VH-VL binders against Uncharacterized protein AF_1118. Designs and how they scored, part 6

Target 1, 158 residues: Uncharacterized protein AF_1118, of Archaeoglobus fulgidus (o29147)
Amino acid sequence: EDFSMDAEQLAVVLLKNTISNLEMSNKFVEILDNSGSDSVYQNLWGVIYGALAVMAVNNEVTTALLDEVSKSQELSSKVGDAINSLGENSTVVFGDVNGSKGLTLILRKESEVLQNGSYPYSDNETLSEAYARVVAEFTSRSVDFIVKLFSKIDEAWV

## First folded at step 25 (VH-VL)

Design CC2 (from BB4 with heavy chain Y102L, light chain T53D)
Fold by OpenDDE, fold request of step 26:
Structure CC2 (fold): chain C 158 residues (1-158), chain A 122 residues (1-122), chain B 107 residues (1-107)
Amino acid sequence: as target 1 above (158 residues)
Amino acid sequence: EVQLVQSGAEVKKPGSSVKVSCKASGGRFSSYAMSWVRQAPGQGLEWIGRIIPIFGTANYNQKFKDRATLTVDKSTSTAYMELSSLRSEDTAVYYCARSDYLWSGRNYFDYWGQGTLVTVSS
Amino acid sequence: DIQMTQSPSSVSASVGDRVTITCKASQGISTYVAWYQQKPGKSPKLLIYWVSDLQSGVPSRFSDSGSGTDFTLTISSLQPEDFATYFCQQHNSYPLTFGGGTKVEIK
């Protein structure tokens, strides 16, 4: 039997996932603040640098692969066909200005669920309440996080 | 069972306005857009506009954009259509009709109200 | 605006007859056509909401076909309860528009 799901159920699941991700982010910042280490943000720059280095390596590898693909008409055609297929179905995938299809439709569904405000997130709060809470906390903590991170930039990059 | 129940027949003078109501039951009012369609005597169907109850946002047929106003009361699951500057040509049966625009992006109508006759005469 | 030209405007038929109604769009609308049945003094009833998508509870004698600009509704074997007016509607783009209707009458 083919997979099927109610659109409302999907929207609720997606929103719960978003809320959960924001909660994780907020918790991460909280953990850093409570770590008791004055060098935690300095060391975080090291982690960021590492991530950037990995990205750079991936870019080089990708470039090498693309060079090989470019040397093969068959491989180039396959890549081209895939891109064309996506392009031909762009409205289906991403949606339209009216939000009647694709991702835009999903966003409208999520918006409708949030505005309803009656869906439960936990025994203590609704989905809308939870979303509002984590957004507020995320905004506040993000500003504080940025300030703390940049305050250690001189120590990290000597 | 989904039901759309409209207000009663109206008799109006030219230049006046009319407001027709459509109460929805048996379904999720916020999940389905409400359109208004009219039918002059012995004529075809003409789409007036559509409103999304949860947002209160409406799209109008350009023919009616200056005279028609769509609204909703979410607390009572009721949609309203107000038409101003009435003319004799506005004499018609006015229908509210549900569409699954928000969830499915569809603009066909699976449920209809019983219709409201609006007669404009001097 | 997309015009939906429906033909014929009326048709006389007998029980058991095959009835075909056509609807022509002024521009391409893919398969976004719905069909409605309306009886006197009653609201339109959805029959088919998308080409080949029959509304729940609608008898299988109703079917449709078409893509682009030309669409057809077919009643394979007309029943007494099928005498009514039928409308096509495009739901491809705004403003939503309907055909002029086809009245299926008793011969």
Scores: ipSAE 0.000, ipTM 0.571, lowest interface PAE 12.8, mean pLDDT 84
Fold by ESMFold2, fold request of step 26:
Structure CC2 (fold): chain C 158 residues (1-158), chain A 122 residues (1-122), chain B 107 residues (1-107)
Amino acid sequence: as target 1 above (158 residues)
Amino acid sequence: EVQLVQSGAEVKKPGSSVKVSCKASGGRFSSYAMSWVRQAPGQGLEWIGRIIPIFGTANYNQKFKDRATLTVDKSTSTAYMELSSLRSEDTAVYYCARSDYLWSGRNYFDYWGQGTLVTVSS
Amino acid sequence: DIQMTQSPSSVSASVGDRVTITCKASQGISTYVAWYQQKPGKSPKLLIYWVSDLQSGVPSRFSDSGSGTDFTLTISSLQPEDFATYFCQQHNSYPLTFGGGTKVEIK
């Protein structure tokens, strides 16, 4: 099917991007480890705290907007109509459990691409081999990163 | 409405310590950070550190880290600064000052205490 | 530590004069500068934060400008109550640091 071929191409691109992002995450931790400075991990807590503060402010703004919308029957009805429209068209947008359309089609194609040992990631690896490698490395380095990050929580500056 | 009232002036000998209080009223004490800033006679302003009452956690200027201790008593809405191993160079007016703590671009001081003169003389 | 270099250290001026005070940071601090007024025997008072954001109750004759490392405070028409010492403060990074102050005196 023509549409299913486009979804498979997109699935391959998304999988390669996911693998590359995990590789970059592993390199980021490696760079921090090779920096020779525990203060980088201390300063990361300041960045994390700042990001959480921004998220809290954004949540306050969103809550204030939702409160104002809730006071207006006109605005509330517009939101309700949008939700109903999405729900009435949900199979077109999100797809079905069999993965025949929508976003579930892309997810099914990603699974099929990974199970097909013919799709290359590099000269030396298929997509499935690269994904397995990078997940194993990411898991190991994420644990080490979390341990190092939390070991510096009491020494952090904001 | 917000008011920060500090303890009275003190005269201290070198090598001793001093503890200055800052009582907050008219605002929500635990919603803000409390900083301490000093001003030597005829000099500018120097940030000592801050404490965040909701966490009980303090951050210090490295210059003071080994000698300054910031604490709070939330039940009385009072912040404290203790400075140990006093030297003649520590003679200054010490201010408490209030700021936000949730966002790094908001560490400016909207309310200040009246100041506490600490004199260190032999 | 970010050094805040404030100039001039003093200025002698008359009522109605325009006064400009400069503050230079040793590193980029975006727009995270605050300005304070301090009268003799009194605590500092916040005037401006985030460049061009006046604190409530501050007269419109006070303004500032700048970004990065170079910042200015301007008093467009000096009034008798404006004779004081003025400080800049960076709040971009710890430790928080202040300029050395500028004393605005009656000519």
Scores: ipSAE 0.000, ipTM 0.450, lowest interface PAE 22.8, mean pLDDT 78
Fold by OpenDDE, fold request of step 26:
Parts: C-alpha cells; sequence; structure tokens
Structure CC2 (fold): chain C 158 residues (1-158), chain A 122 residues (1-122), chain B 107 residues (1-107)
C-alpha cells in the first residue's frame, strides 16, 4: 500500500478523519438519546467517573514510572536526547509562522482545503459541506445531551 | 512519471469472462481513483466504472453493473477489471485511466494505460 | 445519463487552419468538460481538464470555451501533429460520458 502523499492530501485525510470521528460521536449521542432510558445517563456518569478514576490512578503510575526514569541516568539521557532532537528539529516538525513546513504547513493546508470547498467528502458533498453539517449536528445534539447528562448528576451518586 | 501498464490482448468465447490488469508506477496508487474505459472498433469511449483503492469503493456504469467487477491489489499497485458473460459487442480496447477523484473530486483522466484488446468471438 | 453530442464527426483541414469542435450536453454541466486527443493505435491524451485549463505540456494553440450545455474546442493554427481524433467528456456526474469524437484529417 502506498502511503505517500503531499501536505494537501494529508490535510484532506486529517479532515476526513475529523469529520468521521465527529460523525461517530454524533451517532453515539443519537443512540443514547434514542435509547429512551434515563438510566443511561446515570450509567454514563458512572463510566465517566470511573474513567477519571482510572486516569488518576494512571497518573500516579505514570509519575512512578517517571520517577524511576529519573533515577536512571541512561534512561534520563534517552528522554533528554529525544526532547533535544525534537527541539533541534522544531522548525521541521512544527513549522514556522508562515506555514511553510511541518505541522503549520498541514494546518495551513487544512484551512485552504476548507476554504476552497472543492474537495469531496462524498459523492454528494464537499469536505467543507460535510464539516459544516457534522459540526452543526454535533453541536445541536451535544448541547441537548449535556443538559440531560448534567441533569442526572445527582442520580449518579444514588 | 506515472505509468499504467496493462495486461496483454485477450481472445474469449461468448459467455466467458475476462480479467484485465493495470499496474501503476511512479505515483500514489492509493491516493488516486482508477477508472476503466473501453472503445469498440471505430467507436467512441465508454466509461465502465471507477474504484478508489484506499476505500475499495467502486462505482459502476449501470450498463455494466451486473457484469463488471473492479478490484485492486494495493500491495502491487494493480487494478483489475473483470467482465463476465462476454458478448461479441464487448469486443473493444479496454483502458485503465487515473483520476484525482479522492482528493480533488476530479473525474477527468490525466494518465491512461496502453489499452488491452479483448476480442469476443465464437 | 448525460449525453454528449459532438460535432462534426470529421473535419478536413490544412496546416495553419483554425479548427473548432463542438460538444453539446443534454443537460447543464456547468464547466465540467474535459477534452482528449487520440492518435491511431494510441491511448487518449488529456488536453484540457476544465474550461480554460490546459493540461501541462499542451500547446497554447489549444483552447476551449463554454458553460452550461455548449462547449467548444479550438485549435487556433493546426499543426501536422494535431491530426487526430478528439473527444469531449463531461465529469459533472456519473456515469461519466464522452462525446462521439471528431476526426481531424488532412485536406
Amino acid sequence: as target 1 above (158 residues)
Amino acid sequence: EVQLVQSGAEVKKPGSSVKVSCKASGGRFSSYAMSWVRQAPGQGLEWIGRIIPIFGTANYNQKFKDRATLTVDKSTSTAYMELSSLRSEDTAVYYCARSDYLWSGRNYFDYWGQGTLVTVSS
Amino acid sequence: DIQMTQSPSSVSASVGDRVTITCKASQGISTYVAWYQQKPGKSPKLLIYWVSDLQSGVPSRFSDSGSGTDFTLTISSLQPEDFATYFCQQHNSYPLTFGGGTKVEIK
């Protein structure tokens, strides 16, 4: 499989992925809304709190790992070298204010792709159209979902 | 430079099937769409269908939807067109043609294979 | 399906002549027309992919115009290497369709 692409093509792929992710999220919200069960929101809070708890534990584990790394000169040097390499290649990796290289180039190209509106998302709509559609739908559904979710905070602790 | 190299000429009996290959080089195979277009002797060009290698999504001319199958092998950058239930009217030169449909929504063809003559006769 | 009616089917011309080929779409297709050149025993070659947009390497004597349903390809001054068959193609919608072709022959 050929994975080579120019910056513009990469920008298009990233945009498509973003749209796809938003569509999936929107579908998830839709599924929850259509479930008709208020308990799903209560349970979702349980999942969220659980995830946060796991994240907290993970942070502790991560901190412990970092502490261990800090005790090893070899490992610390490896991490330091990696950071230095990234820093030394900052322009290549992150680009410049003009968006001529690195990540800034991709961001600029993404903007251009959306602005010209000529690139397809599907046979029936452009990336710009799809992006607008998905953002609008996601925003609308998310607001309603958030209201419902937050209305069940007290029930999450019962 | 982009090159599309097709398989050799075929002679087939009515009712049989033919599978033509098109190997791409010098470009981003997965980043472009591949269409198939045929040309009967002394006739114009007829679009059969197109496939997007990355997605494997094919769109067919309704005229061929029941008989044509487009596939790709991404590992070898090769596109295939299989046409079944061959008829004498299917005698034509078959071309693969590249288009920048995926990224630019373009359905014109900037690169063509050399063509494959398929002759259907009893 | 969008039908592309191309005319004339053939034209006899001399070197230096102005040649005009017409393509009429059965419905409005904006400016989504491409033009190809095909020589005997060879594959079609893209000349113009969008109205007024020449493919790289195509001589400036080739031009096109039109919008909606009526399109024209013009060769301002025919050269010896221009004797060939030309095709229009709409890329507005599926199925993609081509004109019947115009053979430019030596007078």
Scores: ipSAE 0.000, ipTM 0.595, lowest interface PAE 11.2, mean pLDDT 83
Fold by OpenDDE, look of step 25:
Structure CC2 (fold): chain C 158 residues (1-158), chain A 122 residues (1-122), chain B 107 residues (1-107)
Amino acid sequence: as target 1 above (158 residues)
Amino acid sequence: EVQLVQSGAEVKKPGSSVKVSCKASGGRFSSYAMSWVRQAPGQGLEWIGRIIPIFGTANYNQKFKDRATLTVDKSTSTAYMELSSLRSEDTAVYYCARSDYLWSGRNYFDYWGQGTLVTVSS
Amino acid sequence: DIQMTQSPSSVSASVGDRVTITCKASQGISTYVAWYQQKPGKSPKLLIYWVSDLQSGVPSRFSDSGSGTDFTLTISSLQPEDFATYFCQQHNSYPLTFGGGTKVEIK
């Protein structure tokens, strides 16, 4: 995929990504199976998957990420543990209905790009670089939150 | 067991560039971030930047953002650090260091390369 | 940037001594401090990456404590193999930063 594209082309990529939904879903299921998640956990992954699709996730990058996770019991477990640890405190990671933070903020920005053709990211980076950066930052924040939650749990037992 | 093996010592002139490699084995290269840290003789440790192999994107220390370039070759599980416009104060041992950043969010380094001495002198 | 001020820069001690190394962060970093041991001509070795969480294989004589801005690494009974330089590192935020190091020398 060529990520040096305008908003209209990005929209086309979004549509094409829906065609690959089954493959992506299969990878998510594999990860969840490895994680030992329950039905509630699976529903959360469904939301994440939907959000990723809306974010115009490049299939190549997504597949690489999911493949790597699915091939590792440790990583699958970490992902599973992460979601379980977030529980009902997922707002910091997934955001809120207003799109003010977390994933919803990213989605809102993506929506703005698609609707207005105004790219709000750094001036000196490609779309793919911007996407990778945003995903990395999102991941970092989500994991940091999980670590903090875990730390508080441990302190509760001391 | 995870091992990080770096390229050999370099001697460079001021103004030139150096590219150091770090080959990882015994682990899942794409699952772990690779950072570069340098240590001037008799001095402390200084973080240069971090790259996430899956994305191929790097986060740099602002001090090095204009001179350092981090890259990876996933097919060979090798990370690279290129530093341009070398100065005498860039003389240091350069380390690659692995962190479980992506999935654990931990920016500490559980495995280190053996280090690469880069000497910059006229 | 978060500065990590490590003290002392050096300490002379004998086998069996209790050694305490302190690291002070310029701002709150929760408990996100790691400690490393480095011997001459060798790469740093991870000792602790979370408060009270030692790296596998690290002797129990090593321990850490702290939260917020003040952190401490303690060697309860110094052994011959413990003479080295120790570094703290914050992994709370970018850019990642290290303390200046503490060299533990033979008295």
Scores: ipSAE 0.000, ipTM 0.555, lowest interface PAE 14.7, mean pLDDT 78

Design CC2 (from BB4 with heavy chain Y102L, light chain T53D)
Fold by ESMFold2, fold request of step 26:
Structure CC2 (fold): chain C 158 residues (1-158), chain A 122 residues (1-122), chain B 107 residues (1-107)
Amino acid sequence: as target 1 above (158 residues)
Amino acid sequence: EVQLVQSGAEVKKPGSSVKVSCKASGGRFSSYAMSWVRQAPGQGLEWIGRIIPIFGTANYNQKFKDRATLTVDKSTSTAYMELSSLRSEDTAVYYCARSDYLWSGRNYFDYWGQGTLVTVSS
Amino acid sequence: DIQMTQSPSSVSASVGDRVTITCKASQGISTYVAWYQQKPGKSPKLLIYWVSDLQSGVPSRFSDSGSGTDFTLTISSLQPEDFATYFCQQHNSYPLTFGGGTKVEIK
């Protein structure tokens, strides 16, 4: 591949993608807040998805992979084949408990990159600073949004 | 304020090489990729390649892979593009431009250098 | 490589006109299109980097729309300073590629 990367470089790129995806999610929630529309509470799947995304923040490797899969009919078909292969190749794909291979290696490298604090993200933030900011903001906004939505649902059902 | 300042115009003969510099200031050089984009007279924009300073790796448009070399000097926040085996068709304005280096999305160019005219003639 | 086909190649318009520029990608690029303005003798200037997200200092008369393969830049009421060449760029996949440009001229 012209754009191949070792495990540490891949971890950095995937972390930047994770931060970017969360920044986009924060803008989505901000737009909904600024709309002032009570119809927002009727999008129950949006609320549930937002809360689950906050709880699953460290699964952004899967999200980046699925983004590329969703762009291709060929790759979508390969997801089905991969599911059938998981039981036969689970250690190769997911890795071992010590994080020495597979996806657990990548997740371990992401953790190491975040703990290092030396990798830059932007003009004035490191990766770890940006990650912490985005996660904290997404968590706070999602909680506020969920509370507001359920308040409107309760009012509508009376 | 982020600023990209390029070296001055150059006149070259066919078969020679040129090295254009791009000095960054007002931002964090190591946070981004630096791309090079050219524009022939009256033509559109063509991406040559990019380099990621923290990895030290460059990736090239296949059209230029055999002739272009991208390097950086992190200590001076300066990127370089060298283009060898120049032809008259290489006459263009060459820009450095800053982008992110994500797998997808946000790889647009938020800051551009002023451009460096490279003229190739006998 | 993803080809970006931009149309029209030029448009003649008057101040106050609504101008629409389109780009078509050869394959899906989600919403990852950016738009640039270039005036003669100047480097390109970023206008829009995500659908609906304007670069700082860009007037609200600029907007875009689209997803997948078809994208549009709209100038709602053309001003004298808007006569320039406009480029689209996909930023979904490497190599990064540009549309051929649209020159907006005075009628």
Scores: ipSAE 0.189, ipTM 0.630, lowest interface PAE 5.1, mean pLDDT 74
Fold by ESMFold2, fold request of step 26:
Structure CC2 (fold): chain C 158 residues (1-158), chain A 122 residues (1-122), chain B 107 residues (1-107)
Amino acid sequence: as target 1 above (158 residues)
Amino acid sequence: EVQLVQSGAEVKKPGSSVKVSCKASGGRFSSYAMSWVRQAPGQGLEWIGRIIPIFGTANYNQKFKDRATLTVDKSTSTAYMELSSLRSEDTAVYYCARSDYLWSGRNYFDYWGQGTLVTVSS
Amino acid sequence: DIQMTQSPSSVSASVGDRVTITCKASQGISTYVAWYQQKPGKSPKLLIYWVSDLQSGVPSRFSDSGSGTDFTLTISSLQPEDFATYFCQQHNSYPLTFGGGTKVEIK
């Protein structure tokens, strides 16, 4: 088929998909479980890790942090799985991402799109505005977990 | 309120072409894709293709690739569909319809034009 | 191309009846089905795209269910304004494709 896109167009499409999926998820899903040692909810943490990886798209410091995650096969595999799960059985949103190298490339492209500030999302918002809104809603619901996640990532490098 | 207003009905001879317009108002034209869907008398719906105004690129159902051309004029928020080499089976109501342009999922049509009847008769 | 097989082609029903319309996809499409209502001489109108209560303005008597390949639209208590033709549409992959339609007629 003739559905071709250059790298910047692909980043715009993927970012729209990510924002839309997080927006829907923010409406329906309890996001925090303070039982971080609870083994029965491990795949739920994978979904939360995926959402946090998407939130990091606008910050090269955060991208460098994800590179540090890639040096842990366990963490990078969980992040990759979470990203694929956000596509709801589809690889189109993030492709067949393996390890943090693919994730870093996707996040850098999306970060460039968000920094532009003029890409539209909806009737009322740009991509940057929509991204900020879904991140604020997610962090508002998951602040305690997000703090723990970044703390745990930092501890994994010590 | 988002509104899609199409050009009026047309009667065409076999072998000719038709160009249908679709003017959008009340929404942000550049945020979405514009698709074209047709409905032959007594038949179901058939997707022809879509165009993404911000990219200026169009994609087509393979059935129509060789005969359909989708364009936009961003300054007037107007989309156009041209269908060439018309035959009697192209007699249908042609709709413009707004959707997102996601890779998969949620590419449904939230707003539709009123439809343009194109009649191809000898 | 993903084929959408819609059944029945028509149904005769009375006001107050429960009506169920089925669509079957030729491949798995997750939950990416939308439903449209079309009255004679009018353009299609979006009813449901994902979850019954997400679309504002759609009456609560409309609901859908399904995942994978089998999907249903249900009208729990048919009203006079519900006599129309209904279409399913998959929006999982291109080309976007529609079911053949179900005409809901007064008995």
Scores: ipSAE 0.218, ipTM 0.621, lowest interface PAE 4.7, mean pLDDT 72

